# Miniprotein binders against b1l550: the designs that were tried, part 99

Target 1, 279 residues: b1l550
Amino acid sequence: MRLPEELLERARDIHSEAPSHRIKLDRVGSFGLKVPVEFKGFLLLAEADVWVSLPEGRRGVDLSRQVEAIYELSNPPKDPFSLCREAAISLLEKLNYADSSGVSIRFDAPLQDGESLKYYGVEISSIASDEIINKIRVEILGMTACPCTAELIRAYKSSEIAATHTQRSLGILEVSTKAEHPDPDKLASIIERAMSSPLRTYTKRPDEGGLVIRSLSNARLAEDVVREMIHLFLEEFGHLPEDTHILAAVRSMESVHMHDIYAERSFSLDEIRKEISSH

## First folded at step 10 (miniprotein)

Design g17T
Fold by ESMFold2-Fast, scan of step 10:
Structure g17T (fold): chain B 279 residues (1-279), chain A 94 residues (1-94)
Amino acid sequence: as target 1 above (279 residues)
Amino acid sequence: GEIRVTVEIEKDGRRITFLYVFTSPEKLEKILKEIERIIRLFGADRIRITVEASSEEEAERLADEFRELAERLGYDEIEVTREGNRFTVEAERE
């Protein structure tokens, strides 16, 4: 039931009132919005969060203007990166009391895999204040094979083919930059190339055997994978601003253990170049 | 080669700076359209766009493209300054 319009004449404007406590809030917004996006020829359903900062003297945010900002920009569906940046700017324009705004968009990205598709996770954000900071996180599964067990079995059997345990490993690259978002397909490619082998959506038994043999012949520790991801990242994205911050990580779901192995490194481009050049 | 575009937009004392860095020429059209949309969404009274191109000839070509962008946005005062492989477009509403 829709309430009578006459009630609006007596209703207080709650959002514009002074709050009980004069405390600034960093993020106030609409979370879990479903938004269509166009990604490399695909129409995908994404999930979005939109927010603004709230000053100490204002009780609430006009949430309808937040939803308006993103939905006006999502019809027709557009690429999620432009949507993210444009919506953050629109939020600051529509909500002039805010010092900053932000937009996050999450979706599963299709990646060509022979005659089929596989999917990897993408989360992007744009935070606008006196500058725009763009962030992207890419997660994709690959396969790793243990070099330690491979060496032990080689010593035992003197086999021409390596034998060791293999497992799924989740590779993670997260980039925060003043420049536009890096291409997520390139980030996914870096992760897969750093692994012992990529995973596939569909394989026949001969192809599956080849994948396993590739993995076994390219055995890598989680630590090896992280270092290789960083190396490949610098080759592809070394042109980004020096204050660009990167997180490279691998979570290996060890097939021989009840627990996972995790390795990570966070760094700025300036920091890593100084570290590498020092030796 | 590498192209760097820095965009500064200003309205009612609020100024926002954002950057594009790309190496693929095919991205330029999409970036120009996004810049145009952002400027219109913000309602900027003043803009300053600085571009560093990979060559002087590329800068000359791009300067014309960004000048046309400022003209399409309806700014009253447009100034384009070029120096080598770098140029700046400054535009303001009276």
Scores: ipSAE 0.664, ipTM 0.880, lowest interface PAE 1.5, mean pLDDT 87

Design g17V
Fold by ESMFold2-Fast, scan of step 10:
Structure g17V (fold): chain B 279 residues (1-279), chain A 94 residues (1-94)
Amino acid sequence: as target 1 above (279 residues)
Amino acid sequence: GEIRVTVEIEKDGRRIVFLYVFTSPEKLEKILKEIERIIRLFGADRIRITVEASSEEEAERLADEFRELAERLGYDEIEVTREGNRFTVEAERE
């Protein structure tokens, strides 16, 4: 049953009314929307959040207009980066009482892995106000090998290549920038290159042995991985604006402990260049 | 070389600035189309696009691309100024 449209003429405009308390809200919107996106030739189902700021003098947000805006922009499916930025701008235009708007899109990105695919996590956002700030977070699993245990076993057995414990480690790169989103495949590549070895979706026994030997020959502490990620990031993305902010982190799921090891560093490009040039 | 594109859009007293920084010429077409879509979505009555190119020759070629963009967007007044490796396209609609 559909109610008569005549009722709209007599209904109060609740959203335009003054609120009970004059308090600004930072994010009011539609969260957990399912949206198709096109990513590097793949059609993927992504999850999106859309929001705007709400001024202290306004009771509510027109949420249906938010949902309409993002769905209009997602048909046909387009790349999630353009969708993110365009939807944020569209929200500010359509909801002119807002000081800022934002869009966040999350999906698992396919990455070619020999004749198979593997997946890594991507979360992007665009926040529009008097400028657009783009953020991307990439998470991918890799392998690390402990150099401390390797050295003990090498001393014990007098071997050039020591045995050691290996574990899955989660590498994280988060970038917040005024420029467009960095390519997530390049961020994933940086993380994998900083690790002792990448992980594979499918491996035959000889290839698996090679991966293990690679990790043993390239043993790295969590601290080593974070420093290498930063070094590689600066080589690839040092051209970004100086106020670009980066989080580099690794969480090592230690195979010999009941707990994880975690290392991280947050910095701006300006900050890290000055630090490196000092000593 | 590195190319920097700063886009300023304005409508009814709201002004938004956004940036592109890229080194691959292949990205230019995608960036131009996204800029066009953003300007149309916002309904900007005034735009200012400043481009810093890798060379004076590149700046001259890109100035034509961005002037054509402003023309496609239907702006009534379009001014292009170039100085060395940098140019600015200013356009507005009454």
Scores: ipSAE 0.686, ipTM 0.890, lowest interface PAE 1.4, mean pLDDT 86

Design g17Y
Fold by ESMFold2-Fast, scan of step 10:
Structure g17Y (fold): chain B 279 residues (1-279), chain A 94 residues (1-94)
Amino acid sequence: as target 1 above (279 residues)
Amino acid sequence: GEIRVTVEIEKDGRRIYFLYVFTSPEKLEKILKEIERIIRLFGADRIRITVEASSEEEAERLADEFRELAERLGYDEIEVTREGNRFTVEAERE
C-alpha cells in the first residue's frame, strides 16, 4: 500500500531532528544487501553492507539514499573493488552530514581448477573519511601434512615409505592499506603455495595419488605455513605503503585430534622489514 | 617499474586523499577510469593528482593523461608541476 504524497507535507522530518541524547554513532547503515558484481568474467551474487557516521545533533540516517547509492553503481554489474570505493565516495556526497562512510562486500570467488572451478572466500571494504582505507580478507583451504609424525615413521623400520597424517587447513591473508585492494587471486595463490599442497575440486586417481605424495613430501607445521605466506607476500606486495597492515593465519583441522591448531602473525610492512633486517 | 598515483579531491571544505600503487602497466586504464568516476561522483571543485614512476618519461606521460582528464571534466585552471620523476596536476573550478 502506498500512502498519498500529500501526507509528506504534514509529516515531521524525523531523521533531521535532534536526538534524545547528543551522542555520535560510528556506523549506521543498511546491512546484508544482495548485489550483483562482475569478477574476472563471472557474474556473482555478493552481499554488501553500507554505512555512514551520524553526528551527535542528527537523529537518523536517510537509509534509502544508502541503498540508492550502491544500487545505482552496481547497474550494470562492475568489479567489487571499484564498486566498494565508488560507493563509499558516493555515500559521503549524498549524505553530507556524515564524517565517514564505509562499504563491505563479501563473495565466493571462482578460481580455475583444471577442467572445473574451485572457490575461495573474499571480503573487501573501503572506508572513506579524509582518506580511503581499503581492506581485503582472503580465505582458502589447502592441505597440510604433519612433519613430526613423518619423522617418527621415517625413523621406524618402514623409513622407505613417507607416511604421516594429512588434513585440511584454512589459510587466511588480510590486508589493510591506503593503496588499492591487492588482487585476491594473487593472495589465494600465496596461501596455496605456502601449504603442503592445494586442494582440488576433482581429480582422477593418478592425479589424486600425485597430490597426496606431494603433500607427504612437503610436510609443514601451521607455523611453517604462516612464515612462508609472509615471505611470499613480501615478494609479491612489498611495494605497498609501509603502513600497510597484514594478518597471516592458518587454522589446521587436525585429522588425529578433536581440536584445531591455529597460528597467526599480524604486522605492518615497516615492522616486518625491521624485524627481518635485524637478524 | 612501480607506479604511484596520489589523488586528493575537495568539495565544500571536505578533502579526501587516496592512493594507487601498482607494478602492472595493464592496470593503468582501469585506474584512470575509476579515478574519473570517483571525481564525478564526489563533484570535486578542486583536484590534485601526483604521479610518480621509476622513469621521468613514464611519469610525464601519466601526468599528461591526468591533465587531459581535468580538461575533459571541465576544470578552469590546470597546473602541471615537476620535481624529478614526480609530476603533480592541480585543477580547480569555480
Scores: ipSAE 0.614, ipTM 0.868, lowest interface PAE 1.9, mean pLDDT 86

Design g18I
Fold by ESMFold2-Fast, scan of step 10:
Structure g18I (fold): chain B 279 residues (1-279), chain A 94 residues (1-94)
Amino acid sequence: as target 1 above (279 residues)
Amino acid sequence: GEIRVTVEIEKDGRRIRILYVFTSPEKLEKILKEIERIIRLFGADRIRITVEASSEEEAERLADEFRELAERLGYDEIEVTREGNRFTVEAERE
């Protein structure tokens, strides 16, 4: 079914009308769009959200203009960071009644590691107003081993065996900054290095034994992993503006419990440096 | 050896500030192309690009790259000013 194009000339412009209630809205947009992106040589199908602020005197936003903004910039596929920033700027130009715009893009990032393929989760965003704020969140699974149980087993058996439970742990680093997005591969590396050992998509038995032994010799609490992630982040990204905000978190899927253990810390670069230097 | 580039774009009273911080010269080409695309997408009437580098020579070379960019984009009034290792390129369309 197609209606005659002439109906557009007679139809009311609903979105430019006054709303029933004069209330501003912070985010109005198109969510769950599928967009192609090029990430470090890989062509990926990412999921994107685009939005703008809506003033109190306007009933609606031009949703088709939002979709045009990101799709025009997605062909040919480009890196998701530039796409995020450029689309946010394009939204403000196309929708001049908006005070702010935003774009978020989510995908799984592949990493080739020997005979196996690794992957980690990435969500990036850019929010444009009188400045652009860029945010990136990286999530990757690793392995942790409990140091507490290791000590109890040694005490109980009076032997020099390193035995403890191991589990998958999800590491999270989120960075919000006025500078461009940090390299997600470096964020993923920080998370993996803070863990007892990394995980792989597939592993042959000799290699699996090596990962287990590494984990057992490098036992860490969720709290230890969060502190190590912060330490490693400061070594790699200490050059970012001092008002950069970071969230570091770990969710440990404890193999000896029916529940998870969670540890987190949010901070600005300025805040954490003063805290560390106080002792 | 860090390079900081602050880009301010303005159109019809709306002004947006964008910051780039990088250490690798290879990133410069990609950043320049993105800045060009952003300026074109926004349709800026006025631009202000501030470059800071550890050496005056490097900052001056980068400022010259942005001056050339402003010329290619058709800005009529282009001014480059210097304060130590900080160079600012300001450009306006008639």
Scores: ipSAE 0.681, ipTM 0.889, lowest interface PAE 1.2, mean pLDDT 85

Design g18L
Fold by ESMFold2-Fast, scan of step 10:
Structure g18L (fold): chain B 279 residues (1-279), chain A 94 residues (1-94)
Amino acid sequence: as target 1 above (279 residues)
Amino acid sequence: GEIRVTVEIEKDGRRIRLLYVFTSPEKLEKILKEIERIIRLFGADRIRITVEASSEEEAERLADEFRELAERLGYDEIEVTREGNRFTVEAERE
């Protein structure tokens, strides 16, 4: 329960004491906090981590102050991107001994899918020091169809429709930038458009048949999907600062193997433009 | 087309830089409100907001909005400077 506040006058302030060893810690904080957020008209349950750096001469971080800070900013629920950035700034103001602060927020984002909803994963962070760096990671499942097997079966039997295996593939776009977080719906859209076909939460048989035919008619290697994601990203987000760093990746859950296939590329906007424009 | 806003906030020797890059008018209102909240949360004694837009007229209009924001926030020393299509609003409270 609650002990009398008078005891605070006699108790040592453990956090402000010298530690047993004078070692700086990079991240000390409250992890796994559940916070409500407002995202595009939806009230969602998100999970948050908050932290600060701890200097070598201080024993501990004021963890209760961290929780108070994010609670004050999340009630009433607000946009998770603004919450992330504002909380990181607030932590540095409230915990003045820290050189840096960080906030991460994770949630499943709803996306309209015909008469239903489907969900994709979003993880965002804001890390504040002498500047703020914003990171967003979007993960969404799509469908891919193998062009290699399609070509082999075409050689074996003539067919007007490609016959090949299909599987779920996880598309990943991660963006680290000095600018505000990119819109996750746009990142999810890029991933889905790069796939052979998007996945649906709910389909009737005619719609399911159409989805499969679309996938088979647009067979793509994991490598093809990554390249297409990068191409589409540059069309949508080429305005971001040149030092913006991107990770584009696909993990294909191969239906004909006991293992997955993975393809990725990390790059800065400056780097990729020079590569594409090279003579 | 493209608008770039750089916000520097300073308090007791700590200075933090934030950057906003956007093209759509719908984002402007949200960004302005967030910048105001961040300045209040940080308790900045000094702010520097630099606005860059495709047209000088657009950049000047946005700089005026940030000048008005600084006035509403109680800054008593406000300066606006121009370098081409770049406007900088500097404000201090004493």
Scores: ipSAE 0.640, ipTM 0.876, lowest interface PAE 1.5, mean pLDDT 86

Design g18M
Fold by ESMFold2-Fast, scan of step 10:
Structure g18M (fold): chain B 279 residues (1-279), chain A 94 residues (1-94)
Amino acid sequence: as target 1 above (279 residues)
Amino acid sequence: GEIRVTVEIEKDGRRIRMLYVFTSPEKLEKILKEIERIIRLFGADRIRITVEASSEEEAERLADEFRELAERLGYDEIEVTREGNRFTVEAERE
């Protein structure tokens, strides 16, 4: 049921009124929107958040204009990176009282895995003000093997390949840049290459044995994985602006403990280059 | 080599800067189309696009493509300036 449209002429314009307290809000918006996106030939269901800043003198945001901005640009479905940037620009045009706008899009990205697919997590955002800042976070599971236990077992048995515990580890790369979003497949590749081995959707017994042996032969601490991710990132994405900010992190779900191990490093390209060149 | 494109769009006193940095020529067409869509979405009355490339010839070719884009978008006052391997296309409509 729809109420008569003539009631709009009699109703107060609540959003444009003065608020109870003259306080600016950083993010006001529509969160948890379902939106279709096209990613590398796949039609995927994504979840989107859209927001704008709200000036201290305005009571509320026109939320219907936010939803219009993203849905107009998502039909037909398009790539999530262009959608993110274009929607952020559209929000500022439609909501001229805002100082800034933002769009965040989350989805599970397919990655070819032999004859099957596996999935990794992607979250991207674009924040528009007097410039656009693009952010991407990639999360993918891999396998790590403990070098400490491996060394103890090697000493005990004098084996060429020492037994040790293995576990799933979540690798995280987050990049914030004035340039366009980095390719998430390349970020996922960096994470997997830094691990003791990647994980598979399925394996037959001989392939599973080979994967385990490779992991054991490439045992790495969470700290080792983070350092390797940073090294590989610099090789692939050294062309990004010097003020690009990166977070590299690993959360190891330790098979011998009731708790996880976590290691991280955040840095700008300018900072890390100076640090590496100091020695 | 590396290509750097800085896009500034302006409407009613609001100006937004965007940066594209790439080395892969196949990305150029996608970037050009996105820039066109963004300019149309924003309704910019003034644009300023700066192209930097490893060679003057490459930067000039790219600047020419943005000059053509400005013409297609209906900008009346289009100016192209050069300083070495840096070209700037400025366009404005009433």
Scores: ipSAE 0.671, ipTM 0.886, lowest interface PAE 1.3, mean pLDDT 86

Design g19E
Fold by ESMFold2-Fast, scan of step 10:
Structure g19E (fold): chain B 279 residues (1-279), chain A 94 residues (1-94)
Amino acid sequence: as target 1 above (279 residues)
Amino acid sequence: GEIRVTVEIEKDGRRIRFEYVFTSPEKLEKILKEIERIIRLFGADRIRITVEASSEEEAERLADEFRELAERLGYDEIEVTREGNRFTVEAERE
C-alpha cells in the first residue's frame, strides 16, 4: 500500500523538531547496508555504514537521504575507496545541518594464490568535516613458528632446521591519514612478508613440505613480526603525511596454549622517525 | 619524486580540505577524475588546488592539468600562482 502524498503536507516534520533533550549526537545513520563494489577487477558484495553528526537542537536525521547518497554512487559499482570519499562528501551536501559525515565499507578482498584465490579482510572509512580523514584496516592470516622451542630442539638434536610449533597468526595494519587510502594489497603484502610464511588455499604434499620448512627456517616471535611490519611499512609508505597514524599488531593463535599471544604498536610517522633516528 | 595535491572546495560557507600524496605518476589520471567527481558532487562555487612536486617543471605541468580541469568544470575566474615548486590553482564561479 502507498499512502497519498498529500498526507506529507499535513504531517509534522518530526526530524526538524526540538529533541526531548538538547544533546549532540556524534554518529546517526544507516548501518549494515549491502553495496556492490569493484575491486581489482572483481565485483564484490560489501557492507557499508553511513552516518552524520546531529546537532543538539534537531530531533532526527533524514535516513532516506543517507541511503540515496551511497546507492546513487554505487551504480554502476566503483572502487570502494572513491565510493567511501564521494559518499561522505555527498552526505554533507545532502544533509546541511550536519557538522560531519562518515562512510565505512568492509569486504573480503581476493588475492591471487597460485591458480586459486585467498581472501583477506579490508575495512575502510572516510570522515568528512572541514577535512577528510581516510582510514584503512587490513587483516590477513599467516604462519608463525616459535623460535624459543626451535632453539631448544636444535640444541637437543643439532640440526640446521629445528622442529618447533607453528600456528596461524593474524596480522593487522591500520592506517589513518589525510592522504588517500593506502593500497590494501600492499598492506597485505607487508603483513605476509613479516610472517614466517604466508598461508595457502591449497597445497600438494611437496609444496606443503616446502612451506613448513620455510616457516621453520624463518621462526619469529609476535614481537618480531610487529617490528618487521613497521619497518616494511616505512619503506613502502614513508611518503604519507607526518601526522599519519598507524597501528601494527599480531595475534598469534598459539598451538601449544589455550590462549593467544598479542603484540601491538600505535604511532604517528613523526613519532616513529624521531624514535628510530635517536639511535 | 613525491607529489602532493591539496584540494579545498567551498559552497555556501562550507569548506572541505583533502589531500593526495603519491610517488607514482600513473596515479595522476585517477586522482584527477576523483577530484572532478568530488567537485561536481559537492557543487563547489570555489576551488583551490595546490600542487607540490620535487621539480618546478613537474609542478607547473600538474598545475596546468588542474587549470584545464577548472575550465572544463565551467569556472569563469581562474588564477594560477607560483611559489617555487608549489603552484596553486584558484577558481571561482561567480
Scores: ipSAE 0.620, ipTM 0.870, lowest interface PAE 1.7, mean pLDDT 86

Design g19F
Fold by ESMFold2-Fast, scan of step 10:
Structure g19F (fold): chain B 279 residues (1-279), chain A 94 residues (1-94)
Amino acid sequence: as target 1 above (279 residues)
Amino acid sequence: GEIRVTVEIEKDGRRIRFFYVFTSPEKLEKILKEIERIIRLFGADRIRITVEASSEEEAERLADEFRELAERLGYDEIEVTREGNRFTVEAERE
């Protein structure tokens, strides 16, 4: 049943009313929206959150305008980075009482893996206020091999390539910047190159053996992987504004433990350059 | 060389700044298109675009691209100013 539209003339405008308590809210919006995006030639189903700040004197947000903002910009499907930035701007234009707006989009990104595909996690955000802050988080699995056990076994067997335990490790790069989002494929590449070896969707026995041998010959602590990710990040993205903030982290699912090993470093580009250049 | 673009858009007392930093000149076309879309979406009545490059000649060439963008967007008053390797394109609608 659809009620007569004449009733809207008699209904109170609840959202415009004063709230029970004059408290500002940081994020009010529509969360868990399904949106199509075009990513590097692929049509993907992404999940989006859209929000605005709510001033202390206003009871509620016009949620229908939020959904309109992102859906108007998602048809036809477009690049999720442009969608994120443009939707954040559109939200501020449509909801003029807001001090800030934000859009977050999550999806699994395809990455060419020989003749197949593998996937890595991407979450991007754009937050608009007096400026636009763009944030991207990339997570991809790789392989690490323990150098401590390798050295012990090498000493025991007098071998140059020692047996050691290997495990899946999750590499994480998160970047918050006033510049546009970094290319997630490049972030994923940095993470994989920092690992002992990348993981594959599909391997045959000879290829699997080669990958394991490569990992054993390139044994790395979680701490080593984080430092290498930072080094490679600076080579690729050192041109970003000095106040760009980065999180580099590794979570190693240790095959010889019931628990994980975790290493991380947060820094701004200004901070890390001063640290590296110190005597 | 490194290229830095700062964009400021204004409408009805609201001003938003955003930035682009890139080393590949081929990325300029994509950046110009995105800036155009954002300006149109916001409905900006005033814009200010600042370009910095490693050379004066490069920065001037890029500033010309943004001047042409402002013309295509229909801004009435367009001014280009220079301070070393930094060029600023300011445009307003009456």
Scores: ipSAE 0.532, ipTM 0.827, lowest interface PAE 2.0, mean pLDDT 85

Design g19I
Fold by ESMFold2-Fast, scan of step 10:
Structure g19I (fold): chain B 279 residues (1-279), chain A 94 residues (1-94)
Amino acid sequence: as target 1 above (279 residues)
Amino acid sequence: GEIRVTVEIEKDGRRIRFIYVFTSPEKLEKILKEIERIIRLFGADRIRITVEASSEEEAERLADEFRELAERLGYDEIEVTREGNRFTVEAERE
């Protein structure tokens, strides 16, 4: 049932009214929208948030126009990076009272893994105001092996390859830049190369043994992984604007502890270059 | 070498700037189409696109593609200016 449009003639325009308190809000919008995206040949179901700033003199946001903005651009499905930027621009055009707009899109990205696929997490956003800031966060699981226990067991057995505990570790790279979003597959690759070994969707016993030997021969602290991720990031993405901000982190789900180990570094490209070149 | 494209779009006093930095030539077509879609979505009355590349010849060729884009979008006044390996395409519509 649809109510008669004549009711709109006598209804108050709530959104355009003065609010109870003259306070600006940073983000007001529609969160948790399901949207299809095309990513590197795959049609994926993504989750999107769309928002705008709300000035202190306006009570509410036109939520229907926000949903319209992203859905118009989602059919046919397109790459999530263009969708993110285009929707942010569309929001500012449709909602002229806003000073800024934003769009965030989350999905699990497929990555070729031998004859099968594995998946890693991607979250991207674009925030538009007098400029567009693009952000991407990539999370992928890998394996780490403890060098401390490895050294102790090596000393005990006088062996070149020592047994040690291994665990799943979550690697995280987040990049905020005025340039286009970095390729998430390259960010995922950086994380995996920084780990003791990557994880696989499926392994046969000989391949599993190989991964274990690889991780044992490449034992790394969480701190080692973060430093290696930063090094590899600079080699691949050093061309980004100097004010680009990066977060590199790893969370090690320690197999011998009830708690996790976490290591992190945030920096701008300008900051890290000066730090590295100081010696 | 590296290519930098800076896009500025303006409508009714609102101005937005965004940047592309890439080395891969195959990305240009995708970037060009995205820029076109953004300009159309925003309804820009004025655009400024600055292209900077490692060679003057490459920058000029890219600037010409953006000049053609402005023509296709129906801008009335189009101006291309050069400062070494930097070319700027400015267009506006009455």
Scores: ipSAE 0.643, ipTM 0.877, lowest interface PAE 1.5, mean pLDDT 86

Design g19M
Fold by ESMFold2-Fast, scan of step 10:
Structure g19M (fold): chain B 279 residues (1-279), chain A 94 residues (1-94)
Amino acid sequence: as target 1 above (279 residues)
Amino acid sequence: GEIRVTVEIEKDGRRIRFMYVFTSPEKLEKILKEIERIIRLFGADRIRITVEASSEEEAERLADEFRELAERLGYDEIEVTREGNRFTVEAERE
């Protein structure tokens, strides 16, 4: 059922009215939208949030215009990075009372792994105001092996490759920049290279044995992994603007404990270069 | 070498600045198309695109691409200025 458009002549424009309290709101929008995106040859169903700021003198936001903005740009499906930036601009143009707009898109990114696929998590956003700030967060599981236990067992058995506990560890790289979003495949690669070994979707016994030996021969603390991720990030993305902000983190799901180990470092490119040069 | 493109778009008193930093020339076509889409979506009355590259020749070539973009978008007044390896394309419509 569709009500007659003649009712618009008599209905109050609730959204444009003064609110009960003159308080600005930072984010008002449509959250949990499902949008198709094209990512490196794959058609994926992503989840999106869209929002705008609301000034203190306006009661509400035109939510239908927000949904219109992102869906107009989603047909045909396009890459999620362009969708994110373009939708943020479109929102700001369509909703002229807003000081800022934002779009966040999240999905599981497929990654070729031999004859199979594996996946890593991606969340991107673009926030438009006097400038566009692009943020990307990549999370991928890898394997770590404990060097402390390895050393103790090596001392006990006098072997070249010591037995130690291994566990799944979640590596995290988050980048906020005025430049375009970094390539998530490169961020995922940095995380995996920093780990004791990557994880795989499917392994045959010889390949599984090789993965385990690689991990044991490359034992790393969570702290080691974070430092290596930062080092590799600077090699690949040191060209980004100096005010680019990065979070590097590892959450190790310790197989010998009921709790996790966590290590992180947040920094700007300017900050980290000064720190490294001071030593 | 490294290429930096800074875009400023303006309409009805609202100005937005954004940028691209890349080393692969293959990315240029995608970046140009995205910049065109953003300008059209915003409905910009004025644009300023600044290109910096490690060589003057590369920067000038890129500035020509953005000058052509401004012409395709129908801007009436287009000016290109140079300062070393930095070229700025300014365009506006009446």
Scores: ipSAE 0.692, ipTM 0.893, lowest interface PAE 1.2, mean pLDDT 86

